# Miniprotein binders against q6w4x9r395to579: the designs that were tried, part 49

Target 1, 185 residues: q6w4x9r395to579
Amino acid sequence: GHCSLEGGSFVTTFDARPYRFHGTCTYILLQSPQLPEDGALMAVYDKSGVSHSETSLVAVVYLSRQDKIVISQDEVVTNNGEAKWLPYKTRNITVFRQTSTHLQMATSFGLELVVQLRPIFQAYVTVGPQFRGQTRGLCGNFNGDTTDDFTTSMGIAEGTASLFVDSWRAGNCPAALERETDPCS

## First folded at step 5 (miniprotein)

Design X19
Fold by ESMFold2-Fast, scan of step 5:
Structure X19 (fold): chain B 185 residues (1-185), chain A 92 residues (1-92)
Amino acid sequence: as target 1 above (185 residues)
Amino acid sequence: GDYEEWLERAEELFEEAIYRWKRAEEAAENGDFEKARELLREASELTKEAARLATEALEHATTEEQREEALEPLKLIAKYQEWIAELQAEIL
């Protein structure tokens, strides 16, 4: 399955349901029992330009019990707060530069992330068939039915994106995470 | 080989530079600009040495793949050098 974060604030779920939201925080993008060590993929959104109402993707985070890998729009990759040179390899994860404008995070457990750095910061998530019906978060439940893609963290199916998105907020907001990916913050 | 040894040494000094960079940001946030300036000078010196070692790795690269890989540290070091200079200017 494929999920995409494009155009700053557009999301297309694994079941191909598109939506847009406004928010400035870290959100759970993908959580699944198929991810090792309580793994989760998260997206960081912050204000863009001069307009306070405009938000855009500024970083993608993979968090597990052992790793906190952050890929930010400033082209810095960190793990557990330490900047890493590419290619960066762990036991199950490799982060490398695929092209001059794209970074890729490849894993041994069926998750792949491609990040476009320029001209607009965007993310593309691919999961293997083992994730079908086993995902939760902003990318939806991957069950082949778009009508319940807005299932909140409490298990309630919503008709609108705003309550759905707010339910997947993941703790501290972008300012704290930006300091880990951009030392100037 | 030599290529890997130069690259590892560059990474070690770069990690020391980042450590001082983080301490400098904390000192500046706490209003200790004297400490911040000292740490930024140390970070700047370490990034220059890390760049020299990464350049040595590039010179010892024997394959196109190694040459491309050695450019990644140089790009990241350059970003930190810009950020160090920006913070130094801000707290003058």
Scores: ipSAE 0.013, ipTM 0.541, lowest interface PAE 8.0, mean pLDDT 81

Design X2
Fold by ESMFold2-Fast, scan of step 5:
Structure X2 (fold): chain B 185 residues (1-185), chain A 89 residues (1-89)
Amino acid sequence: as target 1 above (185 residues)
Amino acid sequence: DTLREEAERLYEEARKLMEEAIRAFEAGNFEEAFRLAMEAGRLITEAIRLAAEAIKEGDTDPETILLLRYAEWLAEIVELFIERVAEEL
């Protein structure tokens, strides 16, 4: 199955459900029992320039008990806070430059990530068939039914992308919404 | 504030209340979950009213139309959640 994060704030789930959201936090893209060492794939979003209502992808993170691999829009790859030269290989993961504008993270456990660095930072997630019905996060549940792609962590299907996205937050987000009129008074 | 700005503020507040309602439900605090969801329902109903009024008054901004749609979707989720919580009360 294929999940994409494109155009700054657009997501297409493993069941081909497209949606858009506005968020400035770290969100869980993919969590699954099929990922070793309690692994999870996460996306970091931040504000897009002068528009307070728009956000864009700024980094993708693979986190497990052993590794914290961060691929940023600045073309820096770190693991556990240390910058790494490409190609970078661990026992189960290899990060390398696929083209002049794309990095790839290949794994031995059926997960593949391709990150486009230029002209727009965006990400593509591919998972093998063993992940079917075994995924949670922004990329959906991969069960072949688009009507429940907005399932929250509590298993209740949600009809709004914003509520679904908020249920998958993986960090502290600013308490106040930033608006064009803020501070107002 | 414009009608759209107020509707968006109410939508965001309702969304936050629903996050709290879901957490209360997960913790087994069904009365609190019900109370929070009912408050979210009140806010989302007002958000729909204001967004619809903005469109009626000539606001053709895609953001306003999308806000109305999201508010309507959240209202449906609130209704389904309240039904689910009521089964536990």
Scores: ipSAE 0.000, ipTM 0.109, lowest interface PAE 16.4, mean pLDDT 73

Design X20
Fold by ESMFold2-Fast, scan of step 5:
Structure X20 (fold): chain B 185 residues (1-185), chain A 92 residues (1-92)
Amino acid sequence: as target 1 above (185 residues)
Amino acid sequence: GDYEEWLERAEELFEEAIYRWKRAEEAAENGDFEKARELLREASELTKEAARLATEALEHATTEEQREEALWLLKLIARYQEWIAELQAEIL
């Protein structure tokens, strides 16, 4: 299955449901018991333009008990807060430069992430067949039925994207923003 | 405004195209190439109309935000047109 995060704020789920949202937070893209060590893939969105409502993808995060791999739009790759030179390899994950504008995160557990760094920051998620019916988050539940693609974190199927997206907001987002200062506020 | 109407129509047809493309992949995986070809033909036509409507949205954009939205939708449609064409070539 494929899930994509394209443009600034367009998402296509594993069951091919396209939608758009205008959020400024960290959101859970993918959680699954198939991911080792309580792994999760997350997306960070922020304001990108002059407009108060416009948002765009600024980073993708893979988080587990051992790793916090961040791939950001400024082309920095970190793990647990430390910058890494590519190719970067752990026991089950390799991050490498696929082309001058694309990075790939390959894993041993059936998850692949490709990020386009330039000219536009975009992400593409591929999961193997073992994930079918066992995913949750912004990328949907991968069960072959589009009528429940907007299943919230509480397990409720919604007809609109806004409640769905808001339910997958990561709890650590406000804490991170509270620590940052804007000198031009 | 007019922009929102054109963009919403483009998104609706694009969603229909993606649904057809996904069903075409499933049909091809199951060896039903006749059904896959028909679904890909429908997906291709839907993406052409979606692109036309997204272009209309772009022409009616009054803000930089709206212009960027329409342009990114057009880029996304173009990507799916490539994937549709690839599968069409594989099952010809």
Scores: ipSAE 0.000, ipTM 0.217, lowest interface PAE 13.8, mean pLDDT 76

Design X21
Fold by ESMFold2-Fast, scan of step 5:
Structure X21 (fold): chain B 185 residues (1-185), chain A 80 residues (1-80)
Amino acid sequence: as target 1 above (185 residues)
Amino acid sequence: SVEELYEEAKRLFEEGKRLIEEAIKNNDREGIKKGIELLERALEIFKKIAELSGDPEYELLAKYVEWLIEIAEEFLEELS
């Protein structure tokens, strides 16, 4: 399965459902029991300089109990807060420069990430067949049915992208968003 | 009908996007122009599908293609 984060604010799910959103937060892109050590792939969005879009992808994060690998639009790769020279290898993950403009994160557990650094920061997620029907997050549930691709963190299928996306916030949002009125606060 | 139009638009879109990305890496002005032409053709088909199907998914695809054309035109303007 393939999931893409393109054009600053566009996402195409593993079941090939495209959608667009605007947000300035960290979002859960992919969670699955197939990821070791409670692993999750996350996407960071912030305000962009692109004339017709106010938000864009600025970093991709792979987080587990052992690792916090951050690949940013500034071509900096860190793990657990420390900058790493490429190629960077752990037991199960290798981050390397695939081309002059692309980085790849290869894993031993069926997840591959390709990040385009220039001219536009974009991410491409590939998962093996073992992930079918076992994914959660912005990339959808990978069950072969696009009608339930907007399944929220509460397990409810929504008809709109905005409710779906908001359900997958990682809780670490910029101060400006945290100042907005919450009906439950 | 809609399915055949979608496959044609997808091919044009993927070809145009790849050509533009390659051309930008090589400072290839003519390559960027050719890629934009392919994206413009894909855009017209996605707009037609959106009108025929009423499916908002195709409106979102059209907006994405419009944005890519805008970005490619900015690079084209900056190349000497």
Scores: ipSAE 0.000, ipTM 0.195, lowest interface PAE 13.4, mean pLDDT 73

Design X22
Fold by ESMFold2-Fast, scan of step 5:
Structure X22 (fold): chain B 185 residues (1-185), chain A 80 residues (1-80)
Amino acid sequence: as target 1 above (185 residues)
Amino acid sequence: SVEELYEEAKRLFEEGKRLIEEAIKNNDREGIKKGIELLERALEIFKKIAELSGDPEYEWLAKLVERYIEWAEEFLEELS
């Protein structure tokens, strides 16, 4: 399956359901029993450049019990807070430059992340067949049915994106459409 | 019906997005243009559904498609 984070604040789920939101928080993109060491993929959204009303993707995070890999729009890659030169390799994860404008995080467990650095910071998540029906988060449940792609962190299928997105906040951040309270980032 | 229009728009959106993603990987200017044409058709249908239904979900879908078109057009400009 393929999930994408594009155009600043647009998401297309693994079952190809598109939606949009505005937010300044860290959100869970993908949780699955197929990810080792309680792994999760997360997305950080913040204010877009010059506009106080626009928000966009600014970083992607892979977090597990052993690793906190952050790939930012400024082309800085860190693990557990320390900057890394590319290519960067751990036991199961390699981060490298795929093209002049793209970085890739390849894994041994069926997850691949490609981030586009320019002209707009965007992310593309690919998961193997073993993830089918076993994903949770902003990227949806990967079960072949788009009608339940807005399944919240409590397991409830919502008809609208706003409640769905808010349920996947990773910290004590404002609701996606409320921009004047303190964000977690 | 709204359901039939939605299925057609979704099909066009999925195919247009797929073409653009593949074309960008291959620096294929004509492929990007072809994908944009499909996205423009999807956009017209989602706008029509939004007007007929009054459901804000379709307004969001129309904006999503519009943003994909803008992004793809920017990429065409970068390619020359």
Scores: ipSAE 0.000, ipTM 0.178, lowest interface PAE 13.9, mean pLDDT 73

Design X23
Fold by ESMFold2-Fast, scan of step 5:
Structure X23 (fold): chain B 185 residues (1-185), chain A 80 residues (1-80)
Amino acid sequence: as target 1 above (185 residues)
Amino acid sequence: SVEELYEEAYRLFREGKRLIEEAIKNNDREGIKKGIELLERALEIFKKIAELSGDPPEYILLAKYVEWLIEIAEEFLELS
């Protein structure tokens, strides 16, 4: 399955449901029993521009009890601090330069991440078939049914993207100050 | 260059995806067709890049993703 984070604020789930969101926080993209050591993939968004209420992806984070990897436009941070050179390799994860503008994180457990660093920071998540029906987060539940892709962290299927997105905030970060999404329409 | 081809393909992909998302929301058949045309052009360039650059996984994944979006848009055209 493929999930994408594009154009600053657009997400396409593993079941191919596209949606737009606005937020300035770290959000859980993918959580699954298939990820080792309580692993989770997260996305960091921050406000961009001064003339409109748009948010942009600024970093992608993989965290588990064994591994910490933060990929941003300017650096890769790991358990050992900033990675001075690539490839960076652990037992189960390799981060390497695919092209001058793209990084890839390959894993032994069926998760792959490709990050476009420029001209716009964007991310593409690929998971193997073992993840089918076993994912949670902004990338959806990967069950072949788009109608329940907005399942919140509490297991409730929502009709609006805004409530869904806010349910997947990681930690005690503030919600977005303004929303362009109308939950009543 | 491969870099210039990629930038062009990515621009077409982004524009086509945006048009399809708006057109589906508004049940705009003409908008969906225009979006598909842009995505088909992006797909041809991504396939060409993959061939020229020795099939790096990144370009293959992008090409597959574009193919999938075209299928979704075409299904929506059939149903609308």
Scores: ipSAE 0.000, ipTM 0.125, lowest interface PAE 15.9, mean pLDDT 71

Design X24
Fold by ESMFold2-Fast, scan of step 5:
Structure X24 (fold): chain B 185 residues (1-185), chain A 89 residues (1-89)
Amino acid sequence: as target 1 above (185 residues)
Amino acid sequence: DTLREEAWELYLEAKYLMWEAKEAFEAGNFEEAFRLAEFAGELIEFAIRLAKEAIKEGDTDPETIELLKEALKLAAEVARFIAKVAEEL
């Protein structure tokens, strides 16, 4: 299955449901029992420099009990806070430059991430068939039904993206609605 | 390429707005569907203008030409959808 984060603030789920992302926080993209060591893939959104998009993807994070791999729009790759030269390899994960404009994170457990650095920072998530019906997060549940792709962290299917997105916040940051309604300085 | 990048972002935003407009239409909210589709139309017209300007300035990338083709197709879809929504108002 394929999930994409494109055009600054747009997401297409594993079941091909498109929606716009509203928020400036770290959000859970993919959580699954198929990921080893309580692994999760996350996306960091911040204020955009583009006039037609208020927020944009600035980093993608893979977090497990052993690793915190951050791939950022400034082309820096870190693990557990330490900068790494590419190619970077752990036991089950390899991060390398696929092309002059793309970085790839390949894994042994059926997850692949491709990050486009230019002309705009974007991410593409591919998961193997073992993930079908076993995913949670912004990329949806991968069950072949788009009507429940907005399933919140509490297991409730929502009709709108706003509550769905806000339910998948990871970390201590203001709710997307508060940031969107407060035009501070 | 700033013009191509901006045109692409406008195209994706218009595409998302059309998805929202269709959802509003299916829910019976014809006023919201109309508003969203009108906005999508404005964005897609802007995307078309930027894509044409990029080509005029020498952007021969097949992706830019494909973007223009897709933007023109979306513009036609928006016009048809607005006409359909207007029948329900």
Scores: ipSAE 0.000, ipTM 0.139, lowest interface PAE 17.3, mean pLDDT 73

Design X25
Fold by ESMFold2-Fast, scan of step 5:
Structure X25 (fold): chain B 185 residues (1-185), chain A 89 residues (1-89)
Amino acid sequence: as target 1 above (185 residues)
Amino acid sequence: DTLREWAELLYERAKYLMEWAKEAFEAGNFEEAFELAEIAGRLIEMAIELAKEAIKEGDTDPETIELLKEALKLAAEVARFIAKVAEEL
């Protein structure tokens, strides 16, 4: 199955349900018992320019008990807070430059991530058949039924993307610039 | 393999974005239509580049060649649509 994060704020789930949202937080893209060491794939969104209604993908994070791999739009790759030169290899994960504009994170457990760095920062998630019906997060539940793709972290199927997205917020959100005491009316 | 699958993914997403752009245009939301079509245009250009690179690397599978042809057709459609939307801005 394929899940995509494109054009700043557009998502297509593993069951091919497209949706759009605006948010400035870290969101869980994919949780599954098929991921080792309690692994999860997450996406970081932040404001894209001067409009408060426009947000874009700024980083993708793979977090497990052993690794915190961050791939950011400024083309820095870190693991557990330390910058890494590519290709970077761990026991089960390899991050490498696939083309001049694209990075790939390959894993031994059926998860693949491709990140486009230029001209627009975007991410493409692929999972093997063992993940069918066993995924949670912004990428949907991968059960072949699009009607429940907006299943929240509490297990409730919602009719709108906003409630769905909000339920998948992770604890770490990008720090917003401090707002002024006197905002524009 | 990876290049073709990725080109196919970008092509499919560009198609979705173009349907959304057309819906926005029909609703009179010209700024949104322009933004969606512009993003679709960038995605389809990348799909074409990846499909060409796959062919250069030896992937002459009929599916890959067909993907390139369809992507080129969509790129032309996107360009015409953007020109139409720009007239309404």
Scores: ipSAE 0.000, ipTM 0.141, lowest interface PAE 16.4, mean pLDDT 73

Design X26
Fold by ESMFold2-Fast, scan of step 5:
Parts: structure tokens; sequence; C-alpha cells
Structure X26 (fold): chain B 185 residues (1-185), chain A 89 residues (1-89)
């Protein structure tokens, strides 16, 4: 299956349902039992324009018990907070430059990520057939039915994208953490 | 997974990607064929490295040696296919 994050704020799910959202946090794109070591793919969004209230993708994160790989729009790749030169290899994951404008993260477990760096930072997620019906997050449930693609983290199918997107926010969003600590410091 | 099991998974993944690359090529989708073949090439290089590491760590099972042989054959096939696709770009 294919899921895409394009044009700053568009998402097309594995079941080909398109939607838009506006957000300035980290969101879970994909969780699945098929991902090793409790792995999850996440997307970071931030404000893109000064005159308009629009948001855009700024980084993609793969998080597991072993790794926290961050690929940012500035072409910086880190793992567990350390900057890495490309190509970067772990036992199960390789990050490399596919073209002058594209980076790729290839995995041994049926997940592939391509990020377009220029002219606009965009991401394309490919998963193998073993993920069918076993995904959750912003990329949808990959069950061949678009009517339940807005299934929240609580398992409720929503008719609109806003509640769906909000349910997939990561708990330790930097903006939320900064607001929490301001009164104490 | 053992190093051999991971190398085997990567080898099978490379084979699958090559089948998709060939189908894209036959359909006239040369950019997609090139992308899929390059990806297969990365997977097969990875499989070869892991198979070699398994052998260095003492895994001399016939399955591991056969996997390395087959991975090297597929790497050569991928290189030939990429050269063919590049002519159409």
Amino acid sequence: as target 1 above (185 residues)
Amino acid sequence: DTLREEAEFLYERAKFLMEEAKEAFEAGNFEEAFWLAELAGRYIEWAIELAKEAIKEGDTDPETIELLKEALKLAAEVARFIAKVAEEL
C-alpha cells in the first residue's frame, strides 16, 4: 500500500482517501504489529507562512525501542540525537540519497519511506501486503474500505478529519511541553 | 532474527522489487522501473553484507552459503537491468 504527505498539508491514506489538516505537532502516521520493537512512523508539522495560517511537513520520524531516526527538511538525518552522514545503516534500516532531491529510508520489515527535499518537503510511505488491515494512524487502516479511514486512536470512526487527526497527536509535542514548563521556570 | 534470516528477507524483498521493476519497464514506466531497480540494488547489497557477516561469525550452514551465492547473482542481474533502463531515460 501507498500513503502520501504532499503539498504541505495533504494526506492520501493507504485506501486512497485524501484529506487536509492544519497542525503544529508530531502525529502518528503508522503503527502496526508488523513493525519490530514497537516501531512507529511519525510526521512533524509546523507553521509554513507568516501571512497565512498554514502548516507544512518539516520532519519524518521512525521511532522504536532501538532507534529514533529523524529526517528533516534541512537534509539533516539523526539517530538517537546524533547526526549521521549518508548512507547510514543499522541492522534493519538504511537511509540514503536516492537522487539530488530525494532521500530514502529502506527497511527489512516491509516499510519504505521516500522524502522529497526540494522544491517542497513531502513524504511517500510504501508498505508490503503483510500490513493489510494491520495499520493505524494518519495513513489509515489499509483494509480496502475508505469509509472507516478516519478511525481514531480510540477505535471510533469519525466523519470528519479534525477529530481523527487530533486523536493521533504524539503525547510529547514540543509546543505542549514548552507551555507546561513555562509556569514552573 | 539471525543475520542469515535478515539477509534472506532482504534477498526476497530485492527479488520482489525486481519483478515490479520489470513490469514497470514493460509498461513503459521507465522512471518507476529505474527507481524500483535502484531500490532492489540497495537491498541486495545489504543482504550480501549481512550474509558475509554471518559467515565471518561462524555460520557456515549450506543455506547461508547458498544465500550469498544467489544474492551475488541477483546483484549482477540488477546492475544489468539498471543499465538497460538507463538507456530509455
Scores: ipSAE 0.000, ipTM 0.126, lowest interface PAE 16.3, mean pLDDT 74

Design X3
Fold by ESMFold2-Fast, scan of step 5:
Structure X3 (fold): chain B 185 residues (1-185), chain A 89 residues (1-89)
Amino acid sequence: as target 1 above (185 residues)
Amino acid sequence: DTLREEAERLYREAKKLMEEAIRAFEAGNFEEAFRLAMEAGRLITEAIRLAAEAIKEGDTDPETILLLMYAEWLAEIVELFIERVAEEL
């Protein structure tokens, strides 16, 4: 299945449900029992443009008990806080420059991440069939049914993206949507 | 460490209570869901305090850092769930 984070604030789930949100936090993109060592893929969003409705992806993080791999829009790759030269290889993960504008994180466990660095920072997540029906997070549940793609971290299917997105925050950040100001002041 | 072990125990208990709260909510038992979520909130707040204290005292173990991150995330889930349950009460 394929999940994409594009155009700064657009997400298309593994079941091909598109949505947009106004978020400035770290969010869980993908959690699954198929990920080793309690692994999770996370997306970091920050403000973009002159109003809060313009948010942009600024980093993607793969976090497990052994590794904290951060790929940022500044083209810096770190693991556990230390900058790494590419290609960077661990036991199960290889990060390398796929093209002049794209980095790839390939894994042995059925997860692949491609990050576009230029002209706009974007991410593309591919998972193998073993992940079907076993994913949680912003990329949806990968069960072939788009009507429950907004299943929150609490296991409740919502009709709107806002509660869904806020339920997948991976840190103690204020909910951007709850404290919306004059959009362009 | 004792602080990390206690924080982990409280985190697991809070997570179990939230699983029960979600089941109660799905069954239409909104008062029970609210009660369980409030108790989970109490436990997760304490787990965060203990995990943060362990880190302040020099625990740089990745497990402790992950525990704090997941505990803070679960605390936010609890808060959002309580708000959702309140709409049904």
Scores: ipSAE 0.000, ipTM 0.225, lowest interface PAE 12.9, mean pLDDT 74

Design X4
Fold by ESMFold2-Fast, scan of step 5:
Structure X4 (fold): chain B 185 residues (1-185), chain A 89 residues (1-89)
Amino acid sequence: as target 1 above (185 residues)
Amino acid sequence: DTLREEAERLYWEAKKLMEEAIRAFEAGNFEEAFRLAMEAGRLITEAIRLAAEAIKEGDTDPETIILLIYAEWLAEIVELFIERVAEEL
């Protein structure tokens, strides 16, 4: 299945339900029992322009007990707060430059992430068939039924995007990502 | 380590209570759903306090930081769920 985060604030779920939201927080994009070590994919949004209502994707984070991989719009890749040169490899994850404008995070557990850096920062998530019916977050539940794509973090299907998106916020905003690099004692 | 272990235990207990609260909600048992969610909120608030204290006392283990992040996420889920349940009461 394929989920996209395009044009700053447009999302298309794994069941192909499109929606738009206006948020300036870190959100759970994808969580699943299929992700090792309590893994989760997260998306960070911030204001994109002079318009107070416009927001855009500024970073994508893969967080597990082992790794905190951050790919940001300024082309910096970090893991656990340390900058990494590409290609960057761990046991189960490889981050590399696919083209001059795209980075890819490939995994051994059926998750692929492609990030477009220019002209607009945007992301594409691909999951294998083993994830069917086992995903939750902004990308939906991947069960082949679009009527319950807005399933909140509480497990309740909503008819509107606002409650759905708000339920997948991660912690207090703005993003907790930058606090991992807090220097010194 | 005892602070982290206690925070982790409280986190999983709160998560279990939230799963029970969701089931009660789906069954139309709104008072029970509210009671379970309120108890989950109490436990998760304590888990956050203990995890934060462990970090303050020098626990730099990534597991402790991840636990704090997950506990903060669950706390927000609990608050949103309580608001949703209140609409049915």
Scores: ipSAE 0.000, ipTM 0.129, lowest interface PAE 16.3, mean pLDDT 71

Design X5
Fold by ESMFold2-Fast, scan of step 5:
Structure X5 (fold): chain B 185 residues (1-185), chain A 89 residues (1-89)
Amino acid sequence: as target 1 above (185 residues)
Amino acid sequence: DTLREEADRLYEEAKKLMEEAIRAFEAGNFEEAFRLAMEAGRLITEAIRLAAEAIKEGDTDPETIFLLQYAEWLAEIVELFIERVAEEL
């Protein structure tokens, strides 16, 4: 299945449900028992001047007990805080320049990530059939039923599904939007 | 057991409880979801304490550092989930 992060704040899930994302933190894209050593794929969002979106993707992170691979919009790749020259290989993961504008992270466990660096930073996630029904995060549950994914209203995620977006927020990022409370005085 | 080993055990238990809590929530069993999430919160708080103590005592193993990071992330997830479940009670 295929999940995409495009146009600054748009996500299309593995079950082909499109929705718009509004947030400025690190969010879990994909968690699965199919990922080795408690692996998780994560997306970092920050404020942007994109015309139809208030936030944009600025980095993608693969984190496990062995590796913290960060691919940023600045075209820097790090693992465990150390800058790496491409191609960069570990036992199960290879990061390389696919084209002048695209990086690819290939793995031995059925996960592939392609990152577009220019003209806008975007990410494309591909998972093998072994992930079906075994994924959680912004990319959805990959169960073949879009009614269990995120609902959108005028391009905004909402409803009980929107809680899963918030529940997959990673790190101590301040930014819960305070509801406007105007006393009737 | 070492501090790291105990923290890892608690983290894995909290993770399983959260998987059960999410399933209970999806099934409409809000009281059960709340109970499971509260227990996960208790375990993950202790896992964070033990992992942080291990690092403070000189454990420089990357696995211990990643364990603390994962435990802190799960704690955030637990807190947000509990808030949402409470709205249904």
Scores: ipSAE 0.000, ipTM 0.164, lowest interface PAE 15.9, mean pLDDT 73

Design X6
Fold by ESMFold2-Fast, scan of step 5:
Structure X6 (fold): chain B 185 residues (1-185), chain A 89 residues (1-89)
Amino acid sequence: as target 1 above (185 residues)
Amino acid sequence: DTLREEAERLYYEAKKLMEEAIRAFEAGNFEEAFRLAMEAGRLITEAIRLAAEAIKEGDTDPETLMLLKYAYWLAEIVELFIERVAEEL
């Protein structure tokens, strides 16, 4: 299955349901028992200057108990907060430059991520057949039925993208985080 | 050719033109990127018209419904891209 984040604010789910994304936080793109070490793929959105788009994709994050790999629109790749030279390889994950404008994250567990850096930061997610019916998040549930692709984190099928998207917020909003005051200061 | 087959042909032609438009943009050829995207916009608009017409004529194939959804989505991408390119002109 294929899921895409394109044009700054558009998403197509694994079941091919298209919708427009509006948000300025970190959102869960994909969670699955098929991802090792409690892995999850996340998307970071921030405010956009384009008149037809309020928000745009600015980074993609793969988070597990072992790794926090961040690929940003600035072409910086980090793992656990440290900048990495490409190609970068862990036990199960390799990040490399596929073309002058594309980075790829290849994994041993059936997940592939391709990131377009320019002119618009975009992401393409491919998962193997073992993920069928076992995904949740912005990319949908991959069950072959588009009518329930807007299933929230609480398990409720919504009719609108806004309620669906808000339910998958990971709580790491850049604006909220910036305004947070250290309680010990 | 059927209405769906023609709409599908136009959809993939528009998609190819958008790939070319993105490459032109990356090369700094903003005029060419704009013209390619405008052409993609014309083709995708026609693809939508033909796919919608096929549905009106009784085409209940899920492939035709998916094509119409993809065509609407690509049309929105084209409009967003054209606006971005226009900033460089």
Scores: ipSAE 0.000, ipTM 0.121, lowest interface PAE 18.1, mean pLDDT 74

